# Designs tried in a protein design chat: VH-VL binders against q9nrl2r1430to1533. Part 8

Target 1, 104 residues: q9nrl2r1430to1533
Amino acid sequence: GGVHELSAFEQLVVELVRHDDSWPFLKLVSKIQVPDYYDIIKKPIALNIIREKVNKCEYKLASEFIDDIELMFSNCFEYNPRNTSEAKAGTRLQAFFHIQAQKL

## First folded at step 1 (VH-VL)

Design f1k (framework fv_ficlatuzumab)
Fold by ESMFold2-Fast, scan of step 1:
Structure f1k (fold): chain C 104 residues (1-104), chain A 123 residues (1-123), chain B 107 residues (1-107)
Amino acid sequence: as target 1 above (104 residues)
Amino acid sequence: QVQLVQPGAEVKKPGTSVKLSCKASGYTFTSYYMHWVRQAPGQGLEWIGEINPSGGSTNYNQKFQGRATLTVDKSTSTAYMELSSLRSEDTAVYYCARGTEYYSKPGLYFDYWGQGTLLTVSS
Amino acid sequence: DIVMTQSPDSLAMSLGERVTLNCKASQSVSSYVSWYQQKPGQSPKLLIYGASNRATGVPDRFSGSGSATDFTLTISSVQAEDVADYHCQQYYSYPYTFGQGTKLEIK
């Protein structure tokens, strides 16, 4: 990828971070607050990590960036039952992401 | 010195709508969730919904979905709950309550509550 | 919806007695339970959040415990000012739900 791809990824991450439903995804889940999380989720990820990868030019293809965002949502839905505030936020933020990603 | 100020009482006829206010002061209004909770006479507390004052996103108790609308006016640090198609069963004290900071799990605590508005729905 | 059931509905205690109030969830809510005190004619006041954390300004005589489906609020030495309704609440899933309340009186 190029300069335009990195700028587009940064813009998307910023829009996700600013979204009302981003709170479950801003940072990695705390092992102190949720002790069993890392026993269940094998590939943890969060928006702060994805943003760092964008800034370090670690995404070579748009598909790699999209895969990391989708992994983040997949982890949310795997750990959190449907009616939790985490799952509800994830559903809304994922829909927002799909709309924004169409502009790539 | 956090304060949430609500009107003392409202009287409405069945079938009408009401818009209840909650004026916040003493903190950064857009940094905390605002919740609405009601209590019918002699009954327990019932959660109506929450709003993030920053982006305006809302989550509702399904029982009130389509009848309750939560909004905010950032310029006046005021939260509003509009309830439509009022019936006698809506007679209750309606509280606004400050929730967690917007980047935290909503609902974790309601640390400051307004004094409540008594809504009476009768002819 | 998750149903929160409190017991007993009411109790009368003598000053200085230890009081335990129970709250049961119809399904696991992890540790996502808060307790509120509501004195006559007043708004609810936060006592405990996350099952066991005391809110700022809450006296040490109040403590919370429990996880999953069974939760308790304990007052180690009841005072006259503790006359109130006590409500438990889950915030594990939407909609957030409260128990019916326990009324504490002094005899």
Scores: ipSAE 0.451, ipTM 0.845, lowest interface PAE 2.6, mean pLDDT 91
Fold by OpenDDE, second read of step 2:
Structure f1k (fold): chain C 104 residues (1-104), chain A 123 residues (1-123), chain B 107 residues (1-107)
Amino acid sequence: as target 1 above (104 residues)
Amino acid sequence: QVQLVQPGAEVKKPGTSVKLSCKASGYTFTSYYMHWVRQAPGQGLEWIGEINPSGGSTNYNQKFQGRATLTVDKSTSTAYMELSSLRSEDTAVYYCARGTEYYSKPGLYFDYWGQGTLLTVSS
Amino acid sequence: DIVMTQSPDSLAMSLGERVTLNCKASQSVSSYVSWYQQKPGQSPKLLIYGASNRATGVPDRFSGSGSATDFTLTISSVQAEDVADYHCQQYYSYPYTFGQGTKLEIK
């Protein structure tokens, strides 16, 4: 049901945030620090935004939640070269997510 | 005050392995990335790898991939760097250095360094 | 790998002179550059991070500038205690790499 699904989303977000490789994804990229980020990434998203959406019950389907998480990783890999710490972290975190998402 | 303490020297033969230690104090050990950097005599600095002591995640210089292993002992706030298949070219001073906090980008800058361990590899 | 090339390899300056050390990256590293001072027989010491931010406790005479590929460490008025090797480093991408170093001496 909706309540159980919400709890599952909340728990997964908590686990993602607490993961060692969450640092690139905790909040939106700073335009000051990365001036060209939003010229490249058209649908920015971060774990704090996803958490808020979960808290507001904006996800009606697990697929919607998963899509936002995948978007988050897609943005990371689109902007960051493969050999950056961000991309490395993203790769590991995404793998973790894929395992956890199987429980949804 | 933050301190990183390393043994003074190690002497090894080619083909063997060495495990260097770095004891951290004066800060929350699990909150900061730990890096290893070496410096051959009269040469520049070379980055070996980094480890997040909290979860143990690592990133290595591909040059050392498969030969260097970074670990930590959280109970003693000690970081370790094991280097196998030693060769004469591995003769260098090996430094541990504190990096950024775990919730920020790895690397960035190394604000505290150990005094370094001189590793001599010779037959 | 990103190659960091420092110049000059060595220089000797008189006390009080302005010192300029250069570091050039083989590709853009944005502002992800640090500078370290290493005195003889000692560990490196952080001077500059983020290309232009002075580390805590570093004298005002040290400053960093640059972006993308060209970076500079400046000592406005060199002192006797500034005799050391100076290293630049990029942390834009793996592996993190250092320049070959610049040796600064006093005449």
Scores: ipSAE 0.219, ipTM 0.789, lowest interface PAE 2.3, mean pLDDT 93

Design f1l (framework fv_ficlatuzumab)
Fold by ESMFold2-Fast, scan of step 1:
Structure f1l (fold): chain C 104 residues (1-104), chain A 123 residues (1-123), chain B 107 residues (1-107)
Amino acid sequence: as target 1 above (104 residues)
Amino acid sequence: QVQLVQPGAEVKKPGTSVKLSCKASGYTFTSYYMHWVRQAPGQGLEWIGEINPSGGSTNYNQKFQGRATLTVDKSTSTAYMELSSLRSEDTAVYYCARDIYGSTKGYDAFDIWGQGTLLTVSS
Amino acid sequence: DIVMTQSPDSLAMSLGERVTLNCKASQSVSSYVSWYQQKPGQSPKLLIYGASNRATGVPDRFSGSGSATDFTLTISSVQAEDVADYHCQQYYSYPYTFGQGTKLEIK
């Protein structure tokens, strides 16, 4: 092995994390900064959680990986009005994800 | 002023457990992951694990899995690391450190560190 | 686990010299590398994150570069206060791992 042993899931998560529009998705939403978030969103998830699951080989099917990423975007659009910076970042990052996911 | 305050030293006998504290101030405690890192005398840094203070989710270095337990007390903005079955090789300075959230394009970085607690494990 | 190897183990430099410290990962860590400065008796201080981004308050003379497996920390003109151990860290995959450190001394 060595230098370029990244799985397709690892490569995609790394590309998402590094994208300029990933900032709303990096870590779980703060309860103090957004007090009503966990009243509205019942299945919170973030890129750091997904990255951890990839590294621990917890995704057995590509569909499971895709479902977690789509859940992350669905949560964003459920909570955030469409005119917010969060929703706009989510829209652009989701489009980028759909292009990259064609390789899976 | 953002600070992480840790006690200076602890002395424990082999086979016992220790619970080290890290009191945060000057920022929203639940907005940042907290990490624990140790450094044995004359050695490099070793990552123990992380905790999300908001939900309590943790991830551990496998070397410490089953011996280390990370917890938080939101009411006092305090993080804790409990280490059980202590051995002489656990003698080290133990640091808590805050992880940057959301400002760095997905990069984790330990931007604020406690002063460290020197744990001495000896008979 | 990803092993981070720093070189050299120690360096002795003259004031004003350009210093380059190396860090090699046993497998690709993309750009997920941070550098820390640790002065004797003190906690580590963040210098660089994401391979090349300087942390707030860190002097311009410090810069980072590299990707995949090979990373460098450069001090363009070393000063007396730069005497410290320097640690690289990967946070690409769990567990997060550090190099063994490079000790920088002034002649």
Scores: ipSAE 0.006, ipTM 0.589, lowest interface PAE 12.7, mean pLDDT 86

Design f2 (framework fv_ficlatuzumab)
Fold by ESMFold2-Fast, scan of step 1:
Formats: C-alpha cells, sequence, structure tokens
Structure f2 (fold): chain C 104 residues (1-104), chain A 120 residues (1-120), chain B 107 residues (1-107)
C-alpha cells in the first residue's frame, strides 16, 4: 500500500503497458483461445509476468530485464505471421522499447 | 541512393562455414529489416531468414535453423549471414534484401548477390 | 509451409501481346503476395506488392490482381526488355515462400 517512487524497470514497464501497441503483450496467450501456442512457444512471457518479477526484485542486472523483454518480442515474431496486427504491434512496441532502454 | 553491396563470389569446402557480408548505404540502416534469400543454379528463390538491425532479433526458415546465423554491425551498416556445415547443395547465389518497411515481408532493394560454390 | 505454384513454367510471346502469369497459394494468404522480375544475371526487382499495388518506377503495363489463393500478374503489351523470370511470393505466414518462377521469352 501507499505511494512509492517507481524503479527504472517499473517505470519502463509502465510506459510499455500504456503504449497503444501493448495489447498483444499484456497477459500470457490463452491456451483455450490459442491452443497451439504452447506447442510452438517454449518460454512464454508477458508484461504482467515481467512486472511481477520487477516488483519482487528478481532482476539483478539491466541485461536480465532487457533479455526478458526481448524474449517477449521474439515469441511474438516466432508465433505470429508477419502481416498480423500482433506482429505489427510488436515491431512498433519493440522500436519504442529500444529508445526507452537507452535510459538503463 | 540505396545500395546493398555484396562480394561477388566465395569458394568453400564441404564441412566448413562461410560468413557473407552485405554493406548498406543511402538510408538509416536500423529502420528496415534485412532478409537473406538464396537461389540455387536454375532454381527458384528460397528465404533463409530476417534480422531487425536495431535489436538484432532474428527469425529463420526452419530448414536453416541451427546452421544459419544472422548478425549486424551497426557501426559499419553491415549485415552478415554465417552458414555452417556446408554441403554441395548450399551452392547458390545468396542475396541480402531490404524489407519495404518495418515488417512488411516484401523487398524493395536487393544486393547483387554472392555466388557461393561448395566443392572439394 | 505455404507452397506457391506458378504457371506456366515458361512462356514465349510475340511483342505487343497481353501476357498473364498465374500464382496459386496452397492456403489463404489474403492479399499478401508480391511479384518480382529477375533478368538474366541480375538480382530480383520488386514489381507488385499487396497483390495489386505497383512498386515505384514500374511501368503501367504491369498489373497484379487476385486474393486468397489465386493471383495473376498481367503485362498488357509485352516488350523486349520484359524477358525475365517472374517470381511470386507470399508474406502472410512464416517461412516466407516463393513460387518456382515463370520464364518469359520473346518469339
Amino acid sequence: as target 1 above (104 residues)
Amino acid sequence: QVQLVQPGAEVKKPGTSVKLSCKASGYTFTDYYMHWVRQAPGQGLEWIGEINPSGGYTNYNQKFQGRATLTVDKSTSTAYMELSSLRSEDTAVYYCARDYGDYEGYFDYWGQGTLLTVSS
Amino acid sequence: DIVMTQSPDSLAMSLGERVTLNCKASQDVSSYVSWYQQKPGQSPKLLIYDASNRATGVPDRFSGSGSATDFTLTISSVQAEDVADYHCQQYDSYPLTFGQGTKLEIK
């Protein structure tokens, strides 16, 4: 509870969550709605999981945080055909992330 | 003007690896995905994979997964494709090609191609 | 993998004739098809993208049409400089795939 100053990682995750192109990344892909996803993607991840790891202080290095964000984008591009709205959102959000990650 | 410059030819023995270069100029290198496509003599075009030059993320055709490695050097605006465990069937012209935009999947500029010959 | 099948494999035409080249996808690719021209000894050149949009600098005699699984490239009046291999490509699904090519020659 209460007001606290956000960490650099938390601030960046919040900026990603608020971005218009974050919608494919907010939560893990539903196995019920997309049943083949987990047959193809072996290391699933999403912004809600990354945010939980930030809140629990599980990232010791900026590189570990960056690796998890990049895994999220890599999974998107592996599963989704190039011309899907998911892949296009991922491309734009990844570019935004690279600009913001310069702060780290 | 946009240019993608590749070496003309490479000759390698079976079982070795090769690293082919593609030097880009005339545009912001990190704004466009780079693709690699090969063409065996008298055959059609075959997509190898793509790389995002800004982040280094790659997607590969499963046929080349584990043998092809795509990288970039942003300081020299150069893309590289390394192909390992070479076989005679890898003899082909290898092209680098620029994606039309962020992630379109069709290619507006192509390198002139490098002829890779794999023979003993 | 999506298989792109072009027909015919080769075609010989007279100057000024209308040419239609076909490309069939093994599954629905919407409009995500491009066409490339490849002259002997040269790299491919983009002609058409999104099934029907002509690339910058491509002459008006080239046009594309089609959707879903059936696509065509039309040259309204073939010229000597049109001698080339023509390749269709889908970019709906990974891996990106090309047809085997159609060779266009002048009689």
Scores: ipSAE 0.006, ipTM 0.599, lowest interface PAE 12.8, mean pLDDT 88

Design f2a (framework fv_ficlatuzumab)
Fold by ESMFold2-Fast, scan of step 1:
Structure f2a (fold): chain C 104 residues (1-104), chain A 120 residues (1-120), chain B 107 residues (1-107)
Amino acid sequence: as target 1 above (104 residues)
Amino acid sequence: QVQLVQPGAEVKKPGTSVKLSCKASGYTFTDYYMHWVRQAPGQGLEWIGEINPSGGYTNYNQKFQGRATLTVDKSTSTAYMELSSLRSEDTAVYYCARGEYYDSLYFDYWGQGTLLTVSS
Amino acid sequence: DIVMTQSPDSLAMSLGERVTLNCKASQDVSSYVSWYQQKPGQSPKLLIYDASNRATGVPDRFSGSGSATDFTLTISSVQAEDVADYHCQQYDSYPLTFGQGTKLEIK
């Protein structure tokens, strides 16, 4: 049931934050440092936002949680060329997520 | 070895608050939830709430929502439970207990308990 | 809230007898039930988790069974050191809840 799903979301977001490849995803991209980001990415999200949503019990279904994590990776690959450290980190972290998400 | 160390006893007057500690050792503090459970004299066990030390996420039994506050100090591997507006009915042994997250919300290690006595 | 009801409230057994303790959930908890042993003056100790898995270090005379709403803890041959209160717990739904306990004594 629901309590096991909430615990799983928290566990998974913590494991993502701890991962070496989480650095591009910890918080929203700075509008000051990267102003063109928000011209390209229309639904920005980051692990700190997802963590807040988990903490406030805002995910009713596992699919909603998974959708937000996948949106985060999709934004990374849309903005960052494939040869960047950001895109490489995203690729590795997404693979890790897919393995862990099988528990959901 | 895994240990959860709690102080022995506290005596408080009705209407006051208390902050109980639970010092963890022998494992990575942030890898497990910390739960709080109480037991009134001659009664069964009652779950108060849980905290994930890694993210600070908390979840409470609604009976204690607004009165209990769970916190952690990661630098000292210590968990705290503050209980406010104390009543005589809060007299109980208060345990901290370690639980895994995801489908493992059972408690593999328990503190020795702190006896809280609330009397005027 | 899910109510966990244990039966009997207390029982007295002779050494070597088979003991069964019951725990009933007010709604389906799947297999998310654990059992704890609490000796006088001590904290609870985990015996069984996920209805039937024995915790590390627990003697094999202890076993758990059941699913959905009806669960049992069995001691195949009771020994003097088994004198304790036994508590069941569900962790299917919040708030986590315990039964009232069963007191086991030796005649």
Scores: ipSAE 0.000, ipTM 0.580, lowest interface PAE 14.4, mean pLDDT 87

Design f2b (framework fv_ficlatuzumab)
Fold by ESMFold2-Fast, scan of step 1:
Structure f2b (fold): chain C 104 residues (1-104), chain A 120 residues (1-120), chain B 107 residues (1-107)
Amino acid sequence: as target 1 above (104 residues)
Amino acid sequence: QVQLVQPGAEVKKPGTSVKLSCKASGYTFTDYYMHWVRQAPGQGLEWIGEINPSGGYTNYNQKFQGRATLTVDKSTSTAYMELSSLRSEDTAVYYCARDLWESGYYFDYWGQGTLLTVSS
Amino acid sequence: DIVMTQSPDSLAMSLGERVTLNCKASQDVSSYVSWYQQKPGQSPKLLIYDASNRATGVPDRFSGSGSATDFTLTISSVQAEDVADYHCQQYDSYPLTFGQGTKLEIK
C-alpha cells in the first residue's frame, strides 16, 4: 500500500461523517429492512460510496462531487416523509454541507 | 485504550431468548458501527448484523432477520444483541466488533466474546 | 451471498518458512477483503485490510495481495507466535461474509 494524503473532498466527507446527523447516510439503506427502497430510489448512494470514489480519484470537478452529495440528500427527502428523523437529520446535514462546500 | 467488554458465558434453554451485552470504552461510542459476529465450536465466523449507535439504524444478515435484534444504550455506551427462539445450533461464541465504516467495514477491535450454550 | 473459500484448511510449517494462505471470492469483491488472526482461546485480530494494507502494530512479515476474486495472505518467515486460525472477510456487499478459516501449525 501507498501513503494517501487527504484531498479537500476527503476532508469534507470526513467532516460529514463525524456530524451527529450523518447516521442515515453512512451506508446504503438495507434492502432486507426496507425492501421497497430500491423500487423507489433508482440511484442509491451513501457516504461510504462517495468516499471510495474520492479515494479512486473519480471526481474530476468539484461539481461532480457536490452532485453526488446532493443526490444523497435528494434520495433521503424523496423516500422519507418530512416529519421523520431521517428527513430532519438530512435537512440539518445538508445545511452543514452547504456551509462546508464554500471551501470547494 | 479501546475496550469492548462482554460477559464470559450464558446458558439458555431451547425456545427462550437471550440478550447479550457489549460495553464500549476508550472512544466516542457513536462514531463507530458495532457489529455482531458468532463462531460455533470449531467453525468459521458468521456475521449477524450491524448497528449505527448514533441513529439506531440496523442491517441484518437475512439468516438472522426476525430472530436477532440489535440495540444500543448511548448513556452507558453499551450495545446489545437479543436472539430469540434459541436452538442448540445457536451454541457459539458471540463477539461484538467495532467498524470505522469510513475505513472500510473491517473490524479493528473485538470484544473477548460470550460463550452462549443452548441446552435442554 | 458472496461465498469466501479458503485454502488449505490447515497446514504445518517449519520456523522461518514462507507461507501463503489463499482466499477466493465467488464473485468480484474489488479489493474489499480483510484478514484476521485468531490465536487459540482469543478473539480475532485485524491483520490486513483493503487486501494489502497492514493494520497498525502488525509485523511486516505479514503481507496481503490480490484483487477481484483471488486473495493471498503471506507470512515471509513464520514464527512460533503465528500459530493461529486465519480468516478472510469480504465487505463489498451485504451480508458480510467470512471464509471457513485456515489453521496454521508449526512442525
Scores: ipSAE 0.007, ipTM 0.590, lowest interface PAE 12.5, mean pLDDT 86

Design f2c (framework fv_ficlatuzumab)
Fold by ESMFold2-Fast, scan of step 1:
Structure f2c (fold): chain C 104 residues (1-104), chain A 120 residues (1-120), chain B 107 residues (1-107)
Amino acid sequence: as target 1 above (104 residues)
Amino acid sequence: QVQLVQPGAEVKKPGTSVKLSCKASGYTFTDYYMHWVRQAPGQGLEWIGEINPSGGYTNYNQKFQGRATLTVDKSTSTAYMELSSLRSEDTAVYYCARESDYFGSPFDYWGQGTLLTVSS
Amino acid sequence: DIVMTQSPDSLAMSLGERVTLNCKASQDVSSYVSWYQQKPGQSPKLLIYDASNRATGVPDRFSGSGSATDFTLTISSVQAEDVADYHCQQYDSYPLTFGQGTKLEIK
């Protein structure tokens, strides 16, 4: 718990950010580039927001952190068809996350 | 003229490891993910994992996590699959297959397969 | 894991007959299903992708259909060269999974 959990969350977020397939998830989807995104996705989130929440100690349980990461992937698959580069990147990054999350 | 060339056969003893090769030619090696699939005698196809030859990212079927290791050598356009702690149940034909970006995630080109026999 | 179940396990047909092979996914895979033909002693060859699109060079007698959980590969007029095992695959989610295969033989 506490400081140790924060350190674990920080480490995992850094590993996700550094992953080759993190590019669709680094920042919130642009309203200019993707105008209909916010009509479809009601709870937008990205790795920069999750990292900020980790740094501010907003996650009290590992499950809350995992839920936000899973929401990020769920949003990706809801908006993007399976055969897009975004969906493929999301699938690979989510698999990597599931392996790393076993350490939490 | 895309080709994926694999050796024909390998024989190994239980408890050892094997490193199978897949030499690609006829396309830009780093532009396509490479997958590994096995087929036990008389059985269906089983996905082992994938590798991005560009960045080296790998993703594995959890059944093989910790036993299978996928690598590439960009200088020779060769993909490798190492499988450790071999058992008789690992006897199978092992294929490498290229993921088609044009078609999504289906495998558009396959190697001819390597028959791995694990026996005492 | 998504389980892909093919039926029948094997069938024997007369030349020129219409052949229908089935593939059922244990959960919704949208249209992200491919079919492969594997002739004896050979590697699998892509026939159909995205449930219904023929791969380049595949004869028009082969067609695919279906969505969600139920998929079909049809050969409109079977030829001697079609003797093979046919495998379906889903690529909607990881791990990628294949059906057990259907063996097609000629009477």
Scores: ipSAE 0.005, ipTM 0.568, lowest interface PAE 15.3, mean pLDDT 86

Design f2d (framework fv_ficlatuzumab)
Fold by ESMFold2-Fast, scan of step 1:
Structure f2d (fold): chain C 104 residues (1-104), chain A 121 residues (1-121), chain B 107 residues (1-107)
Amino acid sequence: as target 1 above (104 residues)
Amino acid sequence: QVQLVQPGAEVKKPGTSVKLSCKASGYTFTDYYMHWVRQAPGQGLEWIGEINPSGGYTNYNQKFQGRATLTVDKSTSTAYMELSSLRSEDTAVYYCARDYYESDLGAFDIWGQGTLLTVSS
Amino acid sequence: DIVMTQSPDSLAMSLGERVTLNCKASQDVSSYVSWYQQKPGQSPKLLIYDASNRATGVPDRFSGSGSATDFTLTISSVQAEDVADYHCQQYDSYPLTFGQGTKLEIK
């Protein structure tokens, strides 16, 4: 628990943000650029929101943090066709996350 | 050698559910998306959905959303498709097929032999 | 959904003839189209991916071309073993969709 686990969540989010494949996930999808996104995706989320939740101490369990990261990837794969740059970036970043998450 | 092995046939009554298996061998199971495709007698191919075996994430054709459930067992390198509330229109050959997720293929390079599902009273 | 329409529905060719099979997408699918050969009682076999790339082990007589909405599979010299149904598929957007198939027979 507590402060040590919060520090671990912050470190992992920073590693995800710095990853080359993080670009589709840094902030919420623009309604102006992608007008149908919010008609399809019911629970939008992005790394900036997850990081804010970490900073506000909103995650009490590692499973809650992992669930939000997995939701982010699920949204990516639901909206984006499999051969898009977004879907490919999501696949690689998710694999990286699964390796790093073993430390949690 | 790379192969996907499926049972030959299943016969089910309307209103029941079926769980079809697809056992992979000869490659790293988690490196490739697994797809499910069906073919009704005398008709074309119809995509049911896909699963990422590494994370378990699924994507479905909306026509099957809520009726089809895709799962994997990484310890046995086996993919499963469960289809519920069976109707006579679900009578078809059901294939599993491998897609190379690390490449721009998006195509299915290895197919199972197919399981003939017959739904009749 | 993107509808893939194949033409003709069926054709019969003489050995050695060139055959051309067409596939039209209802919307732009870029180059994300594959072609499959399916012999009676067998699973589909990948022939072409990304519109024009021949899969490993597929004979040189098979070639693919096209982009956006119009795609073609060509068999330069038809052989008896080519009797099969041929299916095109798009994987640009969900759901993935196939054409209805073209049946190739030898006279």
Scores: ipSAE 0.000, ipTM 0.581, lowest interface PAE 14.0, mean pLDDT 87

Design f2e (framework fv_ficlatuzumab)
Fold by ESMFold2-Fast, scan of step 1:
Structure f2e (fold): chain C 104 residues (1-104), chain A 120 residues (1-120), chain B 107 residues (1-107)
Amino acid sequence: as target 1 above (104 residues)
Amino acid sequence: QVQLVQPGAEVKKPGTSVKLSCKASGYTFTDYYMHWVRQAPGQGLEWIGEINPSGGYTNYNQKFQGRATLTVDKSTSTAYMELSSLRSEDTAVYYCARGPDYWEGYFDYWGQGTLLTVSS
Amino acid sequence: DIVMTQSPDSLAMSLGERVTLNCKASQDVSSYVSWYQQKPGQSPKLLIYDASNRATGVPDRFSGSGSATDFTLTISSVQAEDVADYHCQQYDSYPLTFGQGTKLEIK
């Protein structure tokens, strides 16, 4: 979309980045430090990649932006067992996202 | 107090490149977008592009895509605009301007502008 | 690109008169329009944002109105220090675009 649509996505990404539970999602998982991650997760994504796509106007529809955020959470829950700090952070951040995404 | 400081003037020959600076102070440099806008003598304002200093992400007016390059140096709170393949019609005052809400496109603070003259 | 058209191109007013400046967008820009004042030899200064919100430090004689495609900047009682070029801008869509400007002079 336009600058107004882009501004809404940028605001939402900033709110996610500033959230205390964003730490598992800020950057792509290191292949060197976690080598089995990319054997399990076929479509890796992180907030820094999503923010770059927003700033480059790569999302034409709100649904495309929402799909990338939801993919990020889906990857978290697929790789990390339910009782990990990563999965717990993901659950809380996803709930926060769903509330904020109502603005879209 | 918020300040954006730009050099007063630059003179360049056609076909060369210029790199203009904008030094910011009085706020957290990475919290706001920096925009570049030009004004040819006696003409209106023309938006060149924007940069997010936090990540270095840029958006350009298509007219300047490929000729303009926006960068930042976070250590010195300085924004730069490089314009290549200069022609006489690039003669203008070039402003840097801050976006006060980085998801909104209005400009709350402006530099004093650099007059670029392109002549042989 | 969204084209912003200002009218008139220039006007000369007597002190104390009401001034109305117009700005028309070629497409719907909602209320994402700002106005800037530019005095001779100076940088533009923000007057109005979001069509009708006055920027900090701007005198109450300045007001903005409008939505969608038609926008107006009003100076209720023009003063000598108001001699300037006035520019409207849309930020609904990339690229950000400005009108050609309206020049305000005193008779």
Scores: ipSAE 0.005, ipTM 0.586, lowest interface PAE 13.9, mean pLDDT 88

Design f2f (framework fv_ficlatuzumab)
Fold by ESMFold2-Fast, scan of step 1:
Structure f2f (fold): chain C 104 residues (1-104), chain A 120 residues (1-120), chain B 107 residues (1-107)
Amino acid sequence: as target 1 above (104 residues)
Amino acid sequence: QVQLVQPGAEVKKPGTSVKLSCKASGYTFTDYYMHWVRQAPGQGLEWIGEINPSGGYTNYNQKFQGRATLTVDKSTSTAYMELSSLRSEDTAVYYCARDFSEYYGDLDYWGQGTLLTVSS
Amino acid sequence: DIVMTQSPDSLAMSLGERVTLNCKASQDVSSYVSWYQQKPGQSPKLLIYDASNRATGVPDRFSGSGSATDFTLTISSVQAEDVADYHCQQYDSYPLTFGQGTKLEIK
């Protein structure tokens, strides 16, 4: 990936961060508040980490960027029961992401 | 300011068990996971397990599952690692190390280590 | 288990030289890699976390880079006090695993 791809990833991450349903995904889950999270979730990730990777030009391919976003959603659905606010927000944000990712 | 204090050495016979201590100070003990890592003479580092001092929840390296037991005493801010059925191959320096709360699994402060010698 | 492989096993450098130490993960660990410095007879000290972030008090001559499976620790200008074993570690998945270490010496 070139500067063009980096700009597209940056725009998409900004749109995700600004979305009403981004609140469960903005930062890594706190070990203090959710002690069992890291025992269940083996590859924790959040939008702030993905945003930093974009800024450091760490994604060479669109598929690598998409994989990290999908990992974030997969973690959400693995940890949170379907009827939780977190899972509902994740479902809506993932649908939004799939529409936006068609541009990549 | 942050300190993890461990005894210098322990000597045990094969087949016995040992309980190593790690006394924490300079931070809120229950806010950070505590890990145990060992290093055999001339060898690399080997992860044993972790404990959340707030809830007592533990995760172990499968190699040590059933032999290692991690516990804490909140009143004294002390973490413990018990290792049973000791063998000569368990001779190593045993470290406790604090987990950075903002990132999972990076060990920001380490104890001085306890040299465990298992010999007949 | 994720296997972390470091290279070279040992390296001898002259004062002021740039040194690069490598660490390879057997599978994708994202950026979840830390580097530790261990001087003889001492406990390990955190140098780098999340692949590229310097720990508090670490000199700016130390830098980390990499993602996925390939990681490097760079010392821009080696000093006498940098003689140590350097260990990489992944914290992407359990069990947490360390590389075998790289020994850095001065000629």
Scores: ipSAE 0.000, ipTM 0.558, lowest interface PAE 16.5, mean pLDDT 86

